# Ledger of designs, part 1: VHH binders against Probable cyclic pyranopterin monophosphate synthase (moaC)

All scores and structures are predictions.

Target 1, 244 residues: Probable cyclic pyranopterin monophosphate synthase (moaC), of Pyrobaculum aerophilum (q8zyf8)
Amino acid sequence: MIVDISKKPDVFRYARASANADVKKCNTAVAAKAATVASRYLPFLHPLPLSATAWCKDGKFYVEGIAHWQTGVEMDVLFGVLVGLLGSGAVKIENLRVEIKQKQTTPPIIENVNTSEAPITREGDLVASAYGRMKVVNLDIVKNPVEKGHPIYAAQTAAALNAKRLCELLGGPCPSVQHFKIEIITSDSVEVRTFIKARDITPAPEALFSAGVALLTIWDMIKKYEKDENGQYPYTYISELHLD
Positions, changes and structure headers below are counted from each chain's first letter, unless a header gives other numbers; antibody chains are not in Kabat numbers.
F stands for the ipSAE by ESMFold2-Fast; E and O both for that by ESMFold2, at different seeds; each is averaged over both directions (binder to target, target to binder). V2 = 0.75 x the mean of E and O + 0.25 x the DockQ between their complexes.
[cut] stands for letters that were removed.
The coordinates of atoms that the task and the answers printed are left out; those that the model quotes come from them. Centres of patches stay.

## First folded at step 1 (VHH)

Design p07
Fold by ESMFold2-Fast, scan of step 1:
Structure p07 (fold): chain B 244 residues (1-244), chain A 118 residues (1-118)
Amino acid sequence: as target 1 above (244 residues)
Amino acid sequence: EVQLVESGGGLVQPGRSLTLSCAASGFTFDDYAYGWYRQAPGKQRELVAAISRGSTLYADSVKGRFTISRDNAKNSIYLQMNSLRPEDTALYYCARTVYEYKGSLDYWGQGTQVTVSS
């Protein structure tokens, strides 16, 4: 379910997310665009008007977002970093986290947007697997239904839906997906493993994307239990995401 | 001690320009997003413009007339106000907020008065 925010005030919102960048070139346009449409891909994330900017500095990939809305933008900018790194050719993603979020108590009014596209082409194996790991404060919350539904079942559904849709964000040809499966395990962390088969082009970015979407869906559903007294995430982050 | 200090206000005729400045101290300036707000007598405080590293936000009433900018080397935020109108008359505030689970800690300047009158 998408949770009712109708009674929350419209206030200024800001967030910045980052991850380690082991890429030759940073595709910042794809990252900014992805942040503005994150709700299309994260099933319980609220749509909102967002102005987003991306950059790389000192071995890290950043996305920031600014909005006037009834909900925060941290999931939107995390999604932007994930897609930006994939659009930059990343084969692994490390330390994807929220650096800061701000919320103004005085109600604001309206926003700006600026985006561009970068076409991407792919060669490689027609089968791909990805692995992801997320650190959380309490795994027991992940295993049971919360207000937004069951985190594991929601993540499985979100991953399956999104296994075919990364090309909408990156541009270029879409893999003709023939098979997709995902396994989610709770050990000392949340672990996901995806497997995808395509007919025509490598689905390696889709394997990474679906694993990342699964982890972000779980984070979004449990986020109220993960925040400290300042509304920040001192312990929650995606530690690794890579092809098997 | 976190401080925001506004300057640059004054009395101007309609159609003229003013630049407001906000000097920040007591924290790492570059890590935060900032806003300019205004409050006319008897009215609620409203957002005029906001700025982060590369993104900006403007109220409809000021779009195309006002420009927000920042100078990280000087720990300062600016509001360039062009084509001023009598309805722009207000006390202008610079602000930064951090999100907290219980309560919010907004940092506000003292305000600078802008009066647009012939």
Scores: ipSAE 0.321, ipTM 0.709, lowest interface PAE 2.7, mean pLDDT 83
Fold by ESMFold2, look of step 4:
Structure p07 (fold): chain B 244 residues (1-244), chain A 118 residues (1-118)
Amino acid sequence: as target 1 above (244 residues)
Amino acid sequence: EVQLVESGGGLVQPGRSLTLSCAASGFTFDDYAYGWYRQAPGKQRELVAAISRGSTLYADSVKGRFTISRDNAKNSIYLQMNSLRPEDTALYYCARTVYEYKGSLDYWGQGTQVTVSS
């Protein structure tokens, strides 16, 4: 469920997320935009008026965001990094994580960077699969219902719905999806595999996107149990996300 | 009036090259993505290549031989066809996609015939 937040006060919420990837040009404009609409894609996120920026440096891609609002923004900026890297042509993403999140009563300073748009190319086969792995502290919580519902079942549904929606964020032709499969297993971590067939254009970015959305949906549903005493995520992150 | 007009088809020998053009008018060209499709006799229409502002896609049968491109200043889409084979013989169509409907094609050209024969 979307949790009732109607009585929570507004405070300034800040987060910065990052991931490692080898991309030729960074599509930071897409990343910043995607962060602002993340609640339309991650099913349990509350809408909020996010201001976001993105940049890349030394093989890392960053998104930061701020809102004066009732909920935190860490899932929104994580989504921004995921979409930004897919819009930059990434086929392998490592260490997608929250670097820091903060809440405070005074306005933070958000970094003012120029964002850029990069061409988005789709090259590959009409059948694609992807693998993702997320480290979590509370594996047993992933297997059982929590306040927002059942994490694995919710993630499977969110991934299936989102497999058809990446092109809303990136632009260009949408794959005509003919088949989608997802498997989520819990070993020492949460692992996801997605498989997708499309008629017209390669769904390789969609395979990665749906896997990432599955893991972020689980993360969002269990995040209150993953935070340390300072509200940070030192041990929770998506360690790898790549095409098979 | 929305129009997509294909040109550049013809009769060519195997191994030669041909460039197809699609001229677009009556709408904001930059807002859409485009595809080249073909239909051989007795077969269903199939995707050959697609292009957005920076994304391209190719059918496996044409990879490395065909190149799709667009020129926003001329409101035109092109298909460069190299190393042509008899199985490339088909009526080639240009089409516009509607992003909001996840690739639903809402406008087609009349087609231009490509025949590859010795």
Scores: ipSAE 0.000, ipTM 0.092, lowest interface PAE 22.3, mean pLDDT 84
Fold by ESMFold2 at other seeds, look of step 2:
Structure p07 (fold): chain B 244 residues (1-244), chain A 118 residues (1-118)
Amino acid sequence: as target 1 above (244 residues)
Amino acid sequence: EVQLVESGGGLVQPGRSLTLSCAASGFTFDDYAYGWYRQAPGKQRELVAAISRGSTLYADSVKGRFTISRDNAKNSIYLQMNSLRPEDTALYYCARTVYEYKGSLDYWGQGTQVTVSS
């Protein structure tokens, strides 16, 4: 379910997310745009009027977002990092995490960061698979219903829908998906594997995207149990996400 | 001594305009971002508008009516308030902002009162 926030006051919300990836060019325009529409892709995320900025430095990709609204923006900026890296040609992403989130405080220094838009290039075979792992504190909650529904089943559905939707965010031709599989394993972490066959163009970005969306959907559904007393996520992050 | 001094408040009728000014001294003005904040009696202090070197942010309640600006040569920050409404009545503060987990503000002015009433 999309949780009832009708009684929450508007406050200023800030978050910054990052991930490690080795990319030649950073598609920061795609990342910032994706963050502003994340609620269209992560099924339980509330829509909000987000302002977002993205940049890369020293092998890390960052997105920050600001809104004056009833809900936080950390899931939106995480989604922005994921899409931005895929739009930058990343095949391996490490340590996708929320670095900082804040509420009821002023936004940080608001900067006019240089943005870039690069041509989106697809490389790979017509069969692709991806692996992702997310560290969480509360594995038992992942296996059972929460307020928003059942995390694993919701993640499987969100991933399947999103496997066909990445090109809405990146532009260009969309792969004609012929087959999609997803496996989610909960042992000492949450692990996901995706598999996609496509007819015409490589679905490698979609394999990564659907794996990332599955993990972010789980994160969003359990996030109130993952926060520490200061509202941060010291132990929750996507440690790796890569093509097989 | 770090100082932020607000001015330009007053009593105005609904629909009219005011310009608030904030004069900064005692530090390198260009190194920081600034915000205008307001607090009505019994309510929490809220951000109205913020400005960095070239980016601005507005609260939804004031977007399209208020404009923040800065003049680095005069070490000053301004808030142009148009189409004022009774709910804009508050004590308005200028603040210097520094990013950190909590208390991202490190200096406040004394405030200037804006009262919008018939």
Scores: ipSAE 0.000, ipTM 0.156, lowest interface PAE 15.6, mean pLDDT 84

## First folded at step 3 (VHH)

Design b11
Fold by ESMFold2, look of step 4:
Structure b11 (fold): chain B 244 residues (1-244), chain A 116 residues (1-116)
Amino acid sequence: as target 1 above (244 residues)
Amino acid sequence: EVQLVESGGGLVQPGRSLTLSCAASGFTFDDYAYGWYRQAPGKQRELVAAISRGSTLYADSVKGRFTISRDNAKNSIYLQMNSLRPEDTALYYCARTVYEGSLDYWGQGTQVTVSS
């Protein structure tokens, strides 16, 4: 269940996320748009009015966001990086992490949200699988119910629902999914494998997306246990996300 | 030492323009986001505009009239205030974001007075 934030004041919030990926074209419009609607896809994320910007530099893809709101924006910009890279044709994403998370105490609020659009093309097999790995400090928390529910079962559900929803964000034809499977294992990290079979067009982006959504759902559910004394995530990140 | 120094305030007539400047020193400028706040007499301090590397946000009362900008080479943030109204009269502050557990940084502010 979504945590009660009704008594928190609005403050100026800022975060920057990044990932490494080798892409020919950098789809920053999709990234910024996705960040602003992330709460529609990550089930425990509080909605907020976000202004977001994305860019590429030196093999890295960045999303920054600002808001004047009750909650931080780090999960929103992480989601923006994921979707922006998928919309850029990435098949391997590394080191998806929060670089900066900051705030400023403020008086009461006013704000709104903006969006923009771009399409993708699809090539590949009608069967796809993906692997993702996330480093966390508190593996035992992942294995047990928290106040929001059970992280692994929530992630499985979120991934299954989202396997069909990437085309809402990217545009173009949606794969007709015939089969979806997900496995989440906790060892020295949180590992996910997704498998998708589609009838008509390759579901490779959906395999990556559903794996990413699973990991981000777990991260969002455990994030209060992952922060350091400065509210940062120095040891929590998605180290790998790629097709098998 | 972290410093944010506001300047550019003054007396102006309604409908005129004014540019506020904020000079930043003592930290890596590009690692933070910035805001302009104002406080009118007897009122609480309120956010007017904010800026990161490429994103901006504005209070509804100033949208379309004020523009926030930044110059990384000069470590400076600006507020261009057009079509000024008497209700824009306030002490204007520049501020930057901070990490959790840190105290906010505020300067002395720069006074803007809009009257005939």
Scores: ipSAE 0.123, ipTM 0.672, lowest interface PAE 7.0, mean pLDDT 86
Fold by ESMFold2 at other seeds, look of step 4:
Structure b11 (fold): chain B 244 residues (1-244), chain A 116 residues (1-116)
Amino acid sequence: as target 1 above (244 residues)
Amino acid sequence: EVQLVESGGGLVQPGRSLTLSCAASGFTFDDYAYGWYRQAPGKQRELVAAISRGSTLYADSVKGRFTISRDNAKNSIYLQMNSLRPEDTALYYCARTVYEGSLDYWGQGTQVTVSS
């Protein structure tokens, strides 16, 4: 379920997310756009209007967002980093994490957000597999129903739906998905493996995207239990996400 | 010691312009987002404009008239206020974001009065 926030006031919200990746050119426009529409793809994420910016520096890709709204923007900017890196041609992403999550508690304001797009370049086989790992503090919570539903089953469904939706965000030709499989395992971390067959163009970006969406869906569903006393996530992050 | 010091307020006639400045010290400037707030007599404090490293927000009542900006070299945030109206009369505060569980920090503010 989407958790009831009807009693929460609008406050100024700020977050910055980052990941390490070796990309030649950074698609920052795609990243900023993706952050503004993240709730269309992460099924339990509350919709909100946000203003987002992306940049690259020293082998890291960053997205930040601000909003005056009832919920924080950290999951939205994490999604922006994921999509921005895929739109930049990344095949290996490390340490996708929330660097900063902050707020200011005062009465309300209104706002608007602008967007733009660029198509991706695709290279690879018509069969793709991806692996992702997320470190969490509360592994036992991942295995049990929470207020938003069952994290693993929700993640499997979200990943399957999203396997065919990345091109909505990136533009360009869409792979015709012929087969999709996902496996989620909990050990000392949350591990995901995706497998996709496509007809005409490589689904390698979709394999990575689906794995990332699965992990972000779980994170969003358990984030209440992962925060420290300052609202930060010092020990929760996607440590790796790459093609097999 | 965290400090945010507002300046640049004054008495101006309707239709004129002012620039407010906020000097920041005692913390890493680039790790936070910033806002200008205002409080008119008998009213609640309200967000006027906000800025992160690369994003801005504005209250509907000031869009097109006010511009927020920042200068990382001077650790400063600015509010350019054009086409001032009597209803813009208020104490203007600069504030930064805080981590969850931390108390909000407010400076003394700078008075803007628009009359005559």
Scores: ipSAE 0.087, ipTM 0.664, lowest interface PAE 7.1, mean pLDDT 86

## First folded at step 4 (VHH; from k03 with E52Y)

Design k13
Fold by ESMFold2, look of step 4:
Structure k13 (fold): chain B 244 residues (1-244), chain A 117 residues (1-117)
Amino acid sequence: as target 1 above (244 residues)
Amino acid sequence: EVQLVESGGGLVQPGRSLTLSCAASGRTFSSYDYGWYRQAPGKQRELVAAIYSGSTLYADSVKGRFTISRDNAKNSIYLQMNSLRPEDTALYYCATYEGYDDYFDYWGQGTQVTVSS
């Protein structure tokens, strides 16, 4: 479910997300753009008028965003980091997390940094597999319906749909998907494996993207219970996301 | 400003029952959602049960044994804990929120539950 926010007040919402990845050039323009349209891809996000910026520093990729709106922006900026890194050619992403989120009555400070474009290339096999792991505090509720629906079933559906949609964000032709498989298990963390076969161009970015979308969908559906008393996520993050 | 006070903790033997209470004050009680969390030594705080929008939610580890309920006349939330096990030993917190149900940002001081022979 997209929960009813019609009576929530507009408040300044700020978040900054980051991840580690070893990329040669950073596609920060794709990251900022992706954050602004995240609600079109993560199924339970409310649309909002996000302003976003992105940058790279010392092997980390950052996205921050602000909106004067009824909902927080942390899932939007997490999505921006994921897509930005895929648009930068990342094959391994570590510690995708919310560094800080805030709500306040006055505008937060957001740095105005120059964004850059980087070319995206698609090299690799026509069969790709990816693995992702997310640390959560409340693992026990992931297997049960919550207010927004069933996290695992929703994540499987969101991943399958999104496996065909990354090229909308990156600007190239889409792979012709011939097969997609996803497995989500809950051991001491949430683990995802994706498998995808495509006809003419490698679906390796899509394997990573669909795994990331699955984890972010679960995170979004349980986030009310994952936040601490200060509204932060000290123990919830995607620890690894990589091609197999 | 909302205030939450937990009570009803104590030392009990395995297999017995215990009822935790959370008294809420400082606002219209019935308009809000409430949760019970617990924290064992050396572990992170985890959700045990929540009551929201006419529904309840339970962690798998307590399903069928614990029941959350509310009494609007007494402005209180309860956690009925049956068939207690040593792994239920923890500090139990009642939690709620100030504004809309964005996340739980108000917490009580906690009440200790110890399940031991």
Scores: ipSAE 0.169, ipTM 0.626, lowest interface PAE 5.3, mean pLDDT 86
Fold by ESMFold2 at other seeds, look of step 12:
Structure k13 (fold): chain B 244 residues (1-244), chain A 117 residues (1-117)
Amino acid sequence: as target 1 above (244 residues)
Amino acid sequence: EVQLVESGGGLVQPGRSLTLSCAASGRTFSSYDYGWYRQAPGKQRELVAAIYSGSTLYADSVKGRFTISRDNAKNSIYLQMNSLRPEDTALYYCATYEGYDDYFDYWGQGTQVTVSS
């Protein structure tokens, strides 16, 4: 379920997320755009009027966001990092995490420089598989229904729907998906493997995207139990996300 | 503003039982969700059990041994701990969310449970 926030006051909400990836160019425009529409893709996020900016430095990709609104923005900026890296051509992403989240009564300054997004080029195999691993504190909670529903079943559904929707965010032609499979395992971490077959163009970005969406959906559903006493996520992050 | 007071901890032998209590004040008790957490020395804090909207959630390590319950008339949450093991030794604390908030704002001071000898 989408939790009832109708009685929460508007306050300024800030978050910054990052991940490591080896990319030559950084599509910061697609990252900022994706963050602003994350609630359309992660099924339990509340819509909010996000301002976002993104940048790269030394193999690390960052997104930060601010909203004057009733709910936090950390899942939105995590989604922005994921999509921004896919739009930058990343095939391996490490340590996708929330660096900090805050509530404030005064607005922080964000200097957002929007650029037009360009479609990625799509060369590669018509069959793709991806693997993702997320560290969590309360691993056994993932196996059980929580207030928002069952994390694993929700993640499987969200991933399947999103496997067909990445091109809405990146532009260009969409792969014609012929088959999609996802497996989620709770070993000593949450692990996901996606498999996708497409007709005409490689679905490699979609394999990564659907794996990332699955993990972010689980994170969002259990996040109230993952936070420390300061509201931060020091031990929850996506450690690996890569093509097989 | 909200106050949470834990009680019922102590030293017990393996295989015995203990009941923890958490008395809540400063809010309409029945409108909120509650959880029990524990932290052993050198370990991360972990959720033990939660109660929300008539549903319960348990860590796998305590399923079948621990039971969370609430008594709205007494504004209290309980953790019945049966078949205690040395690995249950930890500081146990009660926590609540502010109106389904994405932050933990209210914690008790904790009650020590030691299972040894």
Scores: ipSAE 0.204, ipTM 0.634, lowest interface PAE 5.8, mean pLDDT 85
Fold by ESMFold2, look of step 12:
Structure k13 (fold): chain B 244 residues (1-244), chain A 117 residues (1-117)
Amino acid sequence: as target 1 above (244 residues)
Amino acid sequence: EVQLVESGGGLVQPGRSLTLSCAASGRTFSSYDYGWYRQAPGKQRELVAAIYSGSTLYADSVKGRFTISRDNAKNSIYLQMNSLRPEDTALYYCATYEGYDDYFDYWGQGTQVTVSS
């Protein structure tokens, strides 16, 4: 379910997320845009009026966001990093994490960086597979229904739906999806494997995207229990996400 | 201000039972959810059990052995721990979730449970 927040006060909410990836140039425009619409793709996020900025430095991709709203913005900026890296041509993403989240009584300052948007370049075959791994503190909770529903079943559904929707965020032609499969297992972490076949253009970005969406959906559903006493995520992150 | 006070920890032999108590004060007890977390030396704090108005949730590692319960008249949460194992050794914390935020603002001091021969 989308949790009832009707009683929560509006507060300035800030978050910054990052990930490592080796890309030629960074599509920061698509990352910032994706963060502002993340609630349309991650099924249990509340809509909110996000302002977002993205940048790259030293092999890392960053998104930060702020809203004066009832809910935090960390899942929105994580989604922005994921989409931004896919829009930058990444085939391997490491350490997708929340660096910090904050509540404030005064507005934080977001650096405004105007950067070019690059069209996505699709390389690969008409069959693609991806693997993702997320470290969590409370692995046992992932295996059970929580307030929002069953994390694994929700993630499978969210991934399947989103495999058809990445092109809305990146632009360009959409692959004609002929088959999608996802497997989620819990070992010492949450692991996901996606498989996708398309008729016309490589679905490699969609394989990565759907795997990332599955993990972010699980994260969102269990995040109440993953936070430390300061509301941070020191031990919860997507350690790797890559094409097979 | 909310206060949470845990009690009932101790040293016990494997296979024995122990009951932890958490007394809550400083607010309307029935309006909030509560949980038990634990932290073993060198490990991270993890959820053990939670109680939500009419529902319970357990970590798989304790399911069937531990039972969380609530007594609204006494403003107390309990953790009945049966068939204790050495891996249950940890500092156990009672915690509560703020209704206006989605992370812990209120933690007890912890009570030590040690399971050894």
Scores: ipSAE 0.177, ipTM 0.624, lowest interface PAE 5.3, mean pLDDT 86
Fold by ESMFold2 at other seeds, look of step 4:
Structure k13 (fold): chain B 244 residues (1-244), chain A 117 residues (1-117)
Amino acid sequence: as target 1 above (244 residues)
Amino acid sequence: EVQLVESGGGLVQPGRSLTLSCAASGRTFSSYDYGWYRQAPGKQRELVAAIYSGSTLYADSVKGRFTISRDNAKNSIYLQMNSLRPEDTALYYCATYEGYDDYFDYWGQGTQVTVSS
């Protein structure tokens, strides 16, 4: 379920997310835009009026966002990093995490950063698979229903839907998906593997995207239990996400 | 202001039982979600059990042994801990999850549970 926030007051909400990836040119414009529409893709996010920016520095891709609103923005900026890196041609993403999130009664200071756009190219076969791993504190909670629903089943559904929707965010022609499979395993971490067959265009970016969406959906559904007493995520992050 | 006070911890032998209590004050008790967490020395704080809107949730390590409950008339949450094991040794915290906020704001100070011969 989308939890009831109708009685929550507006406060300033800030978050910054990052990931490591080996990309030649960063598509930061698509990352910032994706963050603003994340609630259309991550099924339990509340819509909010996000202001977002993105940049690359020292092998890391960053998205930060701010809203004066009822809900936090950390999942929105994580989604922005994921989509921005896919739009930058990443085939391996490491350490996708929330660096900091804040609730404030006064406006935070946001640096103005010009974004840039890079063309997406698609390389690969018409069959693609991806692997992702997320570290969580409360593995046992992932295996059971929570107030928002069952994290694993919700992630499987969200991934399948999103496997068909990445090109809405990146532009260009969309693969005609002919088959999609997802496997989620809870070992010492949450591991996901996606498999996609498409008719005409490689679905390699979609394999990564759907794996990332599965992990972010789980994270969103359990985040109440993952936060420390200061509202941060020191031990919850997507450690790796790559094509097989 | 919201206050959570845990009690009922102690030293027990393996296989014995304890009941932890958490008294809540400073707001309408029945409108909120609650959880029990524990933290062993050198380890991260982990969820043990939660009670929310008609449901309960347990860590796999405690299923069948621990039971969370609430008494709205007494503004209290309980953790019945049966068949205790040495690995249950930890400082146990009560915490509240607002049903309207995905960030818990309030923690108790904890009650120590030590399971050893």
Scores: ipSAE 0.083, ipTM 0.559, lowest interface PAE 6.4, mean pLDDT 86

